# VHH binders against UPF0313 protein MJ1155, part 2

Target 1, 273 residues: UPF0313 protein MJ1155, of Methanocaldococcus jannaschii (q58555r285to557)
Amino acid sequence: GIVPVQFSVVTHRGCFGGCSFCSILHHQGKVIQNRSERSILKEIRKLLNHEDFKGVIQDIGAPTANMYRMGCKKGLADRCPKNCLYPEPCENLIINHKPLIKLYRKIRDIVGDDVRVYVRSGVRYDLIMYDEEYGEDYIKELSKYHVSGRLKVAPEHISKKVCKAIQKPDGRLFKKFLEKYREIAEKVGGIKEVLPYWLIAHPNCSIKEMIELAEFIHKNNCYSRQVQVFTPTPMTLSTTMYHTGINPITNEKVYVPYTYREKKIQKAICLYR

## First folded at step 12 (VHH; from j6 with S104T)

Design p3
Fold by OpenDDE, look of step 12:
Structure p3 (fold): chain B 273 residues (1-273), chain A 123 residues (1-123)
Amino acid sequence: as target 1 above (273 residues)
Amino acid sequence: EVQLVESGGGLVQPGGSLRLSCAASGFTVSDYYMAWYRQAPGKGRELVAGIYSEGSTSYADSVKGRFTISRDNAKNTLYLQMNSLRPEDTAVYYCAREGDWFITGPDYGMDVWGQGTLVTVSS
């Protein structure tokens, strides 16, 4: 969703997620441009002194909240055509949540206990899972101090077939994340509720795959109300799939739900309780 | 003009001590995250020590307990006290400043670098 600019702080720009349907890559690129702690904290102090400040920092945000100080250690992202995360994380990708955790803590130290600091930008759960050293610590910090209501994550789908088209991990990894997040959140007394974003009627998503998603949602007690119907946008891989019926990377045919009726049915399946 | 100038490098015996200095001009060192890096022959550049604007410090595991990063605000100078030096500490040492905006990558987010000073530890 759209995060209000007022009383929100940008931590970085860019996104190396490489999602097939996302246009962020074209707008900001896959190179992560970071703000220094000095710069961020300076802005925080200014916000605290603002006459309209009501004790809430709406977002410590970015296209993806937890890519701060992550990225290609070789500095090649601007000229590398490879997806940094799919089908597996690139060996050159720095995945470390420690800098972000430190940033959160420093911010909390500055603002004090009476000020709430939220992360409302989407979190890449897979990055958390890939960070064996600091991923759990990030969950602890996030769930305990920085989540308002529900943690925003975007698995988009769980079907292997659909996730291949989207270029995201499938439901196996997301299930593991849910279990881990809920366990840790419970342990630290944090917010354990998760708000998964679901994308339906994407290329390769038929009624069969939607049934699979629905079953997953129910089996894992996932929130299902945050659902979007895929809409082609310019210059995305998914859009190419939509118009051609072919995955241009693999040259495989993909199923495309074109009809309004099917889209409506898929949405109904996802929202069914 | 923003500039960093290192000094204090030289030849020292194993177990010896050396103090490096980094004189800054054009900006205030205490306002920025500052760091020492080193590059040994045939190896990549690595972080040695850092000092945040608030004064907290961090060290590479290889130098913990032996090296100390500090600054003199009045002199606008960064220091690296190196004790118990080892042959593996032989390298060109650089001081650097972190930029307000920086790209993740091999430049480590540092936007200003000194010319470097050579430290050779040899018997």
Scores: ipSAE 0.613, ipTM 0.823, lowest interface PAE 0.5, mean pLDDT 93
Fold by OpenDDE, fold request of step 16:
Structure p3 (fold): chain B 273 residues (1-273), chain A 123 residues (1-123)
Amino acid sequence: as target 1 above (273 residues)
Amino acid sequence: EVQLVESGGGLVQPGGSLRLSCAASGFTVSDYYMAWYRQAPGKGRELVAGIYSEGSTSYADSVKGRFTISRDNAKNTLYLQMNSLRPEDTAVYYCAREGDWFITGPDYGMDVWGQGTLVTVSS
């Protein structure tokens, strides 16, 4: 459903995801700007007293929900051209879900049992996987208390070729995440359902790669309805690939689906069940 | 003007005790998350202990059971009681306040820092 802004709380700004198609890098930037627990809880208390409050905090959100208090430990994100997560997480990247788990618990303590607190912003599943110490705890907390309907995650694609262009992990890691998430959610009686965002007709995504995605979706029983067709936007790596047919980072040629017909076919393949 | 001023540092023998104070001005210490940090020679700054506005506390593993963070609201002062001191506790100790907005990085989310007080543990 629709998430009213009025009853949503922002935990931080910025995103170090480094997705090739995303323009956040040029807007909010890679630097994670965090809100203190004090400020967040203060806002929560105000929401609770609002006359229109119906007992639901729609979102404890951000561009990426689980980047709270994460980021470059050296504070270099604003002047570093490197992708923080691809092809592997930077050694200087703080990946720790403990602060966020604590925040969720504190919020629940303040609002009480009659108020629901949801996370409706997208979650980076790879960050969970990279957090060996607190990743599973985050899944427990999230699935049990903070997911309404389905957990929003954004693998975008599973093909190695496409994920290279997008600069995200490929289907191998996502499959592992799905298995882990479903297992843990089941154990704690949480919400098992996941809502993967799929991006199709991106550079390097041909019909072949779409078939790969469709097969993956079927094999892993993934929800397929949340699909977007890639549209070039200014100031993104993907847009550069779209216009040049070249990956400017690797200097490799990329396949680009240009025609409306192919885009429509790819979408149909993705949704076919 | 917002300010933090540490005091109470000095030379102490191993096994000894010391109490650090941090006097705050320009804001109410109980409204914020406050913390003690320390920086040993040749090492980076590290979190020692923190106290939340509601009064809950947290400690680094290295000081658990030995150090206690507290505050006196009437005096608007933060304290660090250090017992069973060890040579490895030798460092400059800083008190700090967490900002409402902060960047992830080397500032640890703290927007106000004291000047620091030296604690030397040596026989």
Scores: ipSAE 0.668, ipTM 0.845, lowest interface PAE 0.4, mean pLDDT 94
Fold by OpenDDE, last read:
Structure p3 (fold): chain B 273 residues (1-273), chain A 123 residues (1-123)
Amino acid sequence: as target 1 above (273 residues)
Amino acid sequence: EVQLVESGGGLVQPGGSLRLSCAASGFTVSDYYMAWYRQAPGKGRELVAGIYSEGSTSYADSVKGRFTISRDNAKNTLYLQMNSLRPEDTAVYYCAREGDWFITGPDYGMDVWGQGTLVTVSS
């Protein structure tokens, strides 16, 4: 069949998320490479004039949508071994959504009211929570103008034990985000629905932790169908944990679900509703 | 050849005024985000003022209300009007252009820099 033309715009490359299972770090690195507003808007104008354009920009995206003009203020990301966000954001990390909000507004001004501009790339909810000055404004912009269907976020898990292995915040922060997002979205008449990505059978995730996740999903009325089973990929921290049974950062033993049966059970637990 | 050349620096007394110019060649100033930076002795380089392609401007808190960034499209020149100058404004002033691709960090995303012009505020 005919492949449709893609009408998406990249805002930046790289990702400083530091997720243990993610290979993006090895492909693009954690240095954020930004596009200027000029270059982005220039591309937008070209898209608008394309004969096949149907009034929808599918994505203003990146590996992580809301890392635009963020990153290490000291420029050390290329040679720094630390996770920039875990267990807490680095003091040298620029977390400011103002530039991205401005970009969205400028894009909307150019395309007009008849054109939809979506953000379909995943959003780091924790960055929003850490941005006390512009985080809520970002939620207003996203929910009101740029979310199609559901906001894509990737908590992956909520258990402290599992999140420690993944190197992400645990369910406490995600719960706060859900409450804040839903409240703000309601106020501005935006899209309230969230699409959380869940990762199961990751190192440190036993049936016990899956039950914990299932309970969280139920209690907080989360969408549960976006579930992936952890699969080891080359050169990731999680893969190292999988093969060694040890967290190489903490030197702690980690539980690893190896059997297909357990993986199936965990998935069933997650999807049970 | 893409180039920026600053001029207009000099010695001025506190409370005085000075106007810096930045002549661009090889590109159109109005198409880019342009900015003035300064570096005082013993200090790091800091953003003073910026102007977007659409004409909107931004200023550092330390110069807000005293400095004005502007451009003349016909002359392809960037300006910095500095009023009510203070001794702490003493620095080498640079004009710069933002690149289409840039890394977040201390390089500020600017891909073209002028040679700088010295401004000294002293009684």
Scores: ipSAE 0.668, ipTM 0.844, lowest interface PAE 0.4, mean pLDDT 94
Fold by OpenDDE, last read:
Structure p3 (fold): chain B 273 residues (1-273), chain A 123 residues (1-123)
Amino acid sequence: as target 1 above (273 residues)
Amino acid sequence: EVQLVESGGGLVQPGGSLRLSCAASGFTVSDYYMAWYRQAPGKGRELVAGIYSEGSTSYADSVKGRFTISRDNAKNTLYLQMNSLRPEDTAVYYCAREGDWFITGPDYGMDVWGQGTLVTVSS
């Protein structure tokens, strides 16, 4: 069959998320490499004129959709060893969704009402929450104009223990986000549905923590089908934990589900209806 | 050759006005986000004003209502009209162009810079 051409635009490269399991740090690094509005809009115009364009821009995205023009204000990301977001956002981290909102609006202005512009890359919900000035505006823009189906977010887990290992916020912040997002989306007539990515069988995730996650999913009416089993990948903190049974940052022992059986059980728990 | 050349700096009394110019060559100013930056002695470089390709402008809070960024497309020149100047406005002023690719950081995404022009506000 004919493979459809996907039209997507990259807004930036890099990711300062610092997720323990993610290898993006080694591939693209923490440094956010941005495209100018000029460059992006130029590409958009080109796409619009493409013979195979069907009226949908599939993604205005990046490794993380909402890190556009964010990053270390000191430009130290390339040589800074710490996590920019965990346990709390670095004071030097620029967290501002205004540029991205502007970009979205400009894109919509150029493409017109007959063209859909989606953001299908994962969104860091915590960045939204940390942006007191423009976070809600970003939700308004996303939910109303740019979400196709469900908003992709990656809490990965909600357990404090697991999130500590992953170096992401725990379920408390995610819950707040869900509530805020749904509320705002409803107000603006946007898409309320969220697609949380869940990571199971990560170091520090035992059956107990999986039950906790399952309960959270149920209680907060979360979509549960987007679940991945942790797989060690080279050069990640999580992989180190997996092989050593130790959190190298804290020197604490971590629980590691090694057996296929347990992984299967955890997955079943996550998907339980 | 892509180049920016600032001019118009000088000594001015508090409350005075000054108009800076930034002549661009090798590219069209109106196609890019352009900005004025300044660096005071002993301080870091800071954004003063920016103008987007579509003509919208932004200003640092410290200069809002006093400074105006504009451009003359025919002359391919960027301007900074500075009114009600204050001693704290004393700095070397730079015009700059935003690159199509840029890193978030202290360079502010600008890939072309002028040599700078000194503005001294003093009685």
Scores: ipSAE 0.666, ipTM 0.841, lowest interface PAE 0.4, mean pLDDT 94

Design p3
Fold by OpenDDE, look of step 13:
Order: C-alpha cells, then structure tokens, then sequence
Structure p3 (fold): chain B 273 residues (1-273), chain A 123 residues (1-123)
C-alpha cells in the first residue's frame, strides 16, 4: 500500500524476507541498515515542531516494520546467497523485538499522550512467532499503541504448495499467529483487527489452492478484501517460475495461471463471502 | 575531531576491581548510545555493557552484577566499573559510540572506537 511520506519516520532500510515475488532484495538488499535511536528521536522532535503537524505520526516503518536491528549476526548478508527465513530461520539471524519495543516507548515518551504514533508498514508475523522472548511483548505494544484500524501483515497465502513457491511459512504458522495476536490484543485492550495481504494467481496457485485459501479465510474470520493478483516483475524468482513453469530451486514443475479468466475467478473466490 | 580514549586498564588479581575511563572529544557522550566492548586473545569482540542517551543501561550476562557502566556528563567521560574480576575477563576493552546509520552485525553500529585498554586478570 501507499505509505504517506509526510510525518513518517524511517527506522531502517533493507529486508531479509526473501519473498519470491518481491523486488526489494534487488533494490535495497537484505542487509538491514538501521537508524540510531538518537537519529530517529531527533527527527521526531523536528516533526513535532512542524507547523503542519496535526498530532499524528503516520508511520514508524520500513519495508518490513519489525526488522529493526535484526539481521545476520555475522554481517554476511551482502554476500550470502541463502534465504534468511525460508524454509526456516537461519541460525545466524538475530530475531529480537526488544530494540524496537524500546524505540516505540521512547517515541511515545517524547511525543506525549496527545500524539498518535502508527506503524503502517507491513509486519512480518513469522518473526514475531520466532521471537519466543519478546514476540508477545511486541504484540502488546503494537496492538495497544501503534495500530490504526488493522494490523498489516502479509501471509500472502496459506497453501503449502503456494507458500513453498513464495518462500513463506504456510497457513499453520499464520493461524497460530492470529490466535495469539487476537488473544493478547484482547487482554491489553488493543486493536484486534488484522489486515492480511493476500496474493493470488501466483505460480503454483490453482483453483484448488484458492479454495483452500477461501476456506481458511472463512474458518479463521480473516479479512479478505486486501487481495492482489500476482504480476511478474523483473529479476524475481516468481517471475522466473511464471515464465518457465518451473521452480528453479527445486527443479519442479509449477502450475501457472496465465489467463485473465482464471485470475478473475481466483480473485472472486478470495473475495466471496 | 571526534575521538575516544580509554584508560585504566592493568593487571589485577582475581576478585579485584578496576575502573576504566573513556574520554570523549568532539561530541557529547550523553547524546549517544555508548558501549564497552572487549576482545580476549583468540576470541571475537563482544559487547560488555551499553548506556543509552536517556541513561538506561544493559549488560552482557557474563558481567551482570559485577560491572557497571556510567558516565559523567560534565567530564564527557564514559566509565566501566569492574568488580569481582575473573581470569575470563582478561581482554582488551574498547569504548565505542553508536552511529546514526549502521548495519546489523558484529560491530552493532558503532562508528567511533577507542584504541583499547588491556585488562589482565591473573593470580
């Protein structure tokens, strides 16, 4: 989605998500470039004094909101060919939400109770799940203070076949996250609503997998309106699969929905309620 | 010129105490996250303690309860009080400042380093 530039603060750049369809890896790289708290807070103070400031910081974010001060503990991401998160998180990956929680709290302390600070960038729910020590605390902080309307997350799909192609966890982990998030948000009086981004007509996604997604959405009471049809972009793994009909990593054939008709049907299936 | 200069290292017996100092020039210590690192012979550099601009502190598990990081704003100096020293605390100790932009990695975003001061704990 469109992130407002005005009165938004960038916390870091880069993304080690490694999603097959995403071009961020090629544009920003998977090395996380972080801003210091000092730098961020300095910018916040500047925003507060702006004549057009209306009491809302639109975003404290990045390509992925919750990768702040995360990444390869060895600093090798720039020359490492591995996917950092798939099929499982790399043992060298720092997954710790404590720095980000601390940053949020410091920002709130500076801006005061009359100013809202939102996180509108997408959140990697899997990182939260992998952080056994601070993941729940992050949910508490996020849901209670920093979500406007709905929490933006990007499972993209839930089918094992599709998620393999996308290189994301499947619906099992996402289901666990939803349950945990809703429970914690309820307890702290936070925003319980989640906005899942869904990607349809991706390589390996047939009508069968769309039915699976629709059933999941229904069973778990997910919001379904945020749906996008896969569009090939240059230099992505998904684009390669789209053009070749093969997963180049596994050398397996993948189904590719090419026709406009099928794409329309898949979208209808996703939105049907 | 931005500079950090450590002092206070030396030889101490196990159970002893030392106080390290880090004098800063060219910037205000209290405006930055500051930290102490150490590097033992044959080992990698590791974070020992950190102090945030607002004054909160953090410590490595190995030194919790024994080491204390602090600063004197008037003197623009960072300190590390080390008590109950152990042989495994033997290392070159460095003070460092966090940069405004940094990559996640072994250096933890520190952009200014001192020359280091040697601490040897031995009977």
Amino acid sequence: as target 1 above (273 residues)
Amino acid sequence: EVQLVESGGGLVQPGGSLRLSCAASGFTVSDYYMAWYRQAPGKGRELVAGIYSEGSTSYADSVKGRFTISRDNAKNTLYLQMNSLRPEDTAVYYCAREGDWFITGPDYGMDVWGQGTLVTVSS
Scores: ipSAE 0.533, ipTM 0.801, lowest interface PAE 0.5, mean pLDDT 93
Fold by OpenDDE, last read:
Parts: sequence; structure tokens; C-alpha cells
Structure p3 (fold): chain B 273 residues (1-273), chain A 123 residues (1-123)
Amino acid sequence: as target 1 above (273 residues)
Amino acid sequence: EVQLVESGGGLVQPGGSLRLSCAASGFTVSDYYMAWYRQAPGKGRELVAGIYSEGSTSYADSVKGRFTISRDNAKNTLYLQMNSLRPEDTAVYYCAREGDWFITGPDYGMDVWGQGTLVTVSS
């Protein structure tokens, strides 16, 4: 669904996700520009006093919700060409959810128990998994206090072949996340439901890979209607693959579903229940 | 003009105490997250202590129980009380202010820095 922008607070700008199909990199860049707690809390107080405020902060978010105060510890992101997360997180990448947890708690403190504070921006589940120290704490806080309905996550796909093209972790990590999230959410009485976003008909995604995704969805009970058909957009790696049939990074040929018929079939497979 | 000026550094024996001051001008200290950093010779800058606008404080593990960060709003001054000093505490100490917008990186979000004051702990 659509996330209302009213009574939403931005915590930071930028995204170092490095997804092959995403244009955010070209719009905001992968440098994380953070807001101070002071600035954020000041805005929160202002919202609380707004005449139209109905007791719900719709989003404490950003292009990616849980990149607050994360990023390159060397400050090189603006001139670094590499993907920060793929195939593995960069050693210089700060992955720490503690600041964000603190922010959530401070926000809850100032708004009081009668105000709901939601996180409706997408969460990078892999960052949670990579944060051995505070990842679980983040799940506790998020699931217990800040999820409305379902947690929005964007694995996009689970097939190794497709995820290689997208430059995201494959289904092995996502499965682990699902299990961990559900377990922790259950323990703290939080929202257990996850809303995965799926991307179909991406380069390297044939009917075979779609069947693999469908099987994964059924096996892990992570159904979702958030299914997007890949559409090439300017200046993305995925678009290059789409037009050339080649992964420009690896120089390997990639399968590209071009026909409307196949796209329709893939969508049907993904939505099959 | 916005500025921070540290003072109070010097030579002290192990086990001794020292109080650093950071005088702010051009802005109100209590409105911002303020912090003390230190940089030892040949080492990187590290966070020592921080104080939030609401008055809550945080400390590096290495100084917990020994150092206290505080502020005097009337004097618009930040302090670092350093007790039970150790040789490994030897460093240039900086006070800093966190900006409303900042990039993740080596500056840790601080947009105003003092010139630093040297603390030497030696017998």
C-alpha cells in the first residue's frame, strides 16, 4: 500500500544498498546523510502539536529505514565505485543498529504511550543479519513497537542466479532472517508478519527461477502481493543487462525475459497460492 | 562566530585528576549533543564521552567510572572531569558539537571542533 507522507519523519538520506535495478543511487547517492537526534526530535515535537495530528507518526524512515548512522567509516562513499554490501559487506561499512534503536526509544519517550510510531519504509534485512551485536535488539524494538501489519522487506528474489544479477543476498540469508525475526517477534509479543517485496522478470530470471521463488514462498509461508515486474530505468546496472543481455561486471551472458507472455506467466507463478 | 575552546589540559601523574573545560560561543551548548573526543599519538580519534541535549550521558568503556561529562548552561561550557588517570589516557582532547545534518564518516557527525588540549599522564 501507499505510505502517507504526512506526519512522517525522515531520519536520513541516501542508500548504500547498491541494488542493480534501483535508481536511488543516482538520485540521493550512497552517502548516508543523517539527521541529528535533536533535529529529528524537534520535528517530532512540532508534529505532535499539529492540529491535524491524530496520534500516529506514519513513518520514521528513509530510502532504507535501517541505515541511520551507517555507512563508510572512511567517508569515501562519494568516490567509491564498489557495492558496499555485495557480494559481502565492505569491511569499512559501519553496520550498527544501536543509534537507531536509541532514536526509536527517545521518540517513544517524547510522544508517550498514546501515540503510535511506525516504520513503514523498507528495512534491509541483511543489515540486521550482519549486525551480530544489535541486530536482534533491533528486531525486538521494531517488531514490538514499530511495525503496523507487516514488516516491509525487499529480498526481491531468492535464486542465486537472479540475486547475483540484482546484487543482493540470495534466499539462504532471507530464510535465516525470517526464522530469526519470527522467533524474536513471538518472544517479545511483536508483529511476526513480514511483507516481502518480489521482483520478477529481472535479468537472469527465467520461468525456472520463478518456480524456485514460488516454492520458497510456499515453503516459508511468506506470501505477498507486492510483486513488481522489472522495468528498465535509465542508468541502472539491471537496465544495462536488459539491453545487452550481458552482466557488464562479470561479462557473463544473462537470460532476459523480453516477452509480455513470459512476464505474465512469471507474475502468475509468483502470485500463485 | 561559532566556536569551541578547550582548556585545562596539562601534565598529571597516574591516578591523578584533571578537569577539562570547553567554552562555547555563538550557540547554546545545551541545545546540542556535545562530546569529548581524544586522539593519542599514532592512534585514531575516538569518542570519550557524550552528553545529549536532555542531559543524558554516554561513555566509552575505557573511561566509564572514571570520567564524567557535564555542562554549565549558565556559562555555556562543557566539562570533562577526569579521575584516576592512566598513561593510556594521554592524548589531545577535543570537544565537539553534533550538526543537525551530517554524513556518516570519520567526523562522527560533529560540525564544530575545538582546537584541542593536551593531557599527558606520566610518572
Scores: ipSAE 0.667, ipTM 0.845, lowest interface PAE 0.4, mean pLDDT 94
Fold by ESMFold2, last read:
Structure p3 (fold): chain B 273 residues (1-273), chain A 123 residues (1-123)
Amino acid sequence: as target 1 above (273 residues)
Amino acid sequence: EVQLVESGGGLVQPGGSLRLSCAASGFTVSDYYMAWYRQAPGKGRELVAGIYSEGSTSYADSVKGRFTISRDNAKNTLYLQMNSLRPEDTAVYYCAREGDWFITGPDYGMDVWGQGTLVTVSS
């Protein structure tokens, strides 16, 4: 059918996230290509005058919304074999939310109080936690002004074993993020609700790891229907693990949930209220 | 053709002052984020000061209170007033314009650079 015009603005392209299941390394690259504030604000001004504009800017975003002006300060991302974020951030990685906070404020100044401006693209919570200087201020800005309903984050899992295979932080950091986000959002009168995206049946994710996730979800009140079942995608580390049963980075054996029945059981456990 | 031309560098004693100019051609300076960078021998370029199209400014911590970035829109010229100069301010100073698209990395998002002007503060 007929779809309404939706207004969104892209701030950057690329992703240095390094997740084992993500095909970004194959087709898009680790280099962050940014737009200037001038370019973004010029587009915002044109958008406001569009005859179909209904007072909502749906997304100020990108594949990962909070990587704007971040990345390798040495410019080596496209040829560096190292993971920029796992197991810990590279010393050459720029992690700083000040440019995004400033951009959001300038957009709000231009559009006024009657226009809603959202960040509907997901954010990397670990970048927020790693940014000691501006991470809390970014939470204030997001929660107060730019969240539509619930803040979208993609922790994928919380088990140490699964998160090691994915090359993301485990649930200890995510728990700290939930506590910090909710506390700050409460204090500024913002939206406290977080919407985690979960990935089940990834290599190293057995029924035991799914029970661990379900317990985490209940204990921390972070239920979500946003659950994806891992499917091997060509040219990813996770697909190599799926077919070989070996993590090609660590050269260690990994458990692989191959059967449809196990995947169905994992999904049921994840969605349990 | 888009071009930036710096002038005003030279030798100055510690505690002295110097004013750098950057004449722009082929574009309007007030339409862009403009910045001064510096590069000491054997080191990378570092941001010194920037001015946004709406006029707000920012400074590196090492120069706050001593340096002032400004522009003269009628002359299409960017300035850096440097006061209370120190030997560690010795560097080649570059004027630069931010591009509409840029890659995070060592070029700092600048798509046009001037030739640079040497500032030497003797100690």
Scores: ipSAE 0.417, ipTM 0.775, lowest interface PAE 1.9, mean pLDDT 89
Fold by ESMFold2, last read:
Structure p3 (fold): chain B 273 residues (1-273), chain A 123 residues (1-123)
Amino acid sequence: as target 1 above (273 residues)
Amino acid sequence: EVQLVESGGGLVQPGGSLRLSCAASGFTVSDYYMAWYRQAPGKGRELVAGIYSEGSTSYADSVKGRFTISRDNAKNTLYLQMNSLRPEDTAVYYCAREGDWFITGPDYGMDVWGQGTLVTVSS
């Protein structure tokens, strides 16, 4: 059959997320390089006139969709040794969804009610939770207008031990996000379904931690088939842990699931319904 | 071809007023985020006020309530009305245009700068 041309618009480059397994930080750094609102809206207007445009903008996105105009307010991201977000957000980190909400609204005004505009790039749910001023408004905007099917988020895991190794928040914050997102989405008549991306077999993730994850998934009704097996990549903290069995930040020994059999069992546990 | 030219600076007594102008050529000011910055002797440039294409404005805390940014789209000109001037407002004032790509940080990613106009507040 006919395959529609897909149209997407990039809003920014870079990621200050600080995940131990992510090579984006090593290639692109913590610096957020933004497009101006003018540049983005100009591209939107051009694509609306494209002969192949079929009324859907597939993604207003980036490597992490909700980092637009966020980052270090002092401009130190390219030379600061600290993790911007773990264990807690740096005091100099701009976490503010107002510019993105404003951009989404302007895009909708330009394209009209008959054009669908989605955010299919994943969002960092912890940034939403940390944004005291605009986090809830961002949930309203996303769930009402910009989610196609399920909101993509990447908690990776929920166990305290695994999330510490990954340098992401644990399941307590993710549970609070699920409750808040679903409550707000219900109130505004939006899409309340969330699609979590899980990372199994990361250092410190044993069968015990996978059972914890499976119990969390069932208890919180957040089943997902989006499961990746950790694979070491050059130049990451997670790769160091994988090869040495030691967390280089804490100097503590870490469990490493090396065998194919264990990885297969972990995947089965994660996918169990 | 793209150029910004500031004018209207001068010597003024504390408590006085000045209006700065920034004439733009080679582009339309209403299509861009435009801003005024200032640089005191021995210091870096700092944001004073900005105006978005839709007309919303923002101000540094140190000038809020005393300064007003505006523009005249027919003249393609940006303005800064400065009231209740203090000696601390003494600086070279620059107008600037936001670039199509910019890094999050204190300078807001400005790609075009004027040459500046000196404002001296002294008795």
Scores: ipSAE 0.458, ipTM 0.801, lowest interface PAE 1.4, mean pLDDT 89

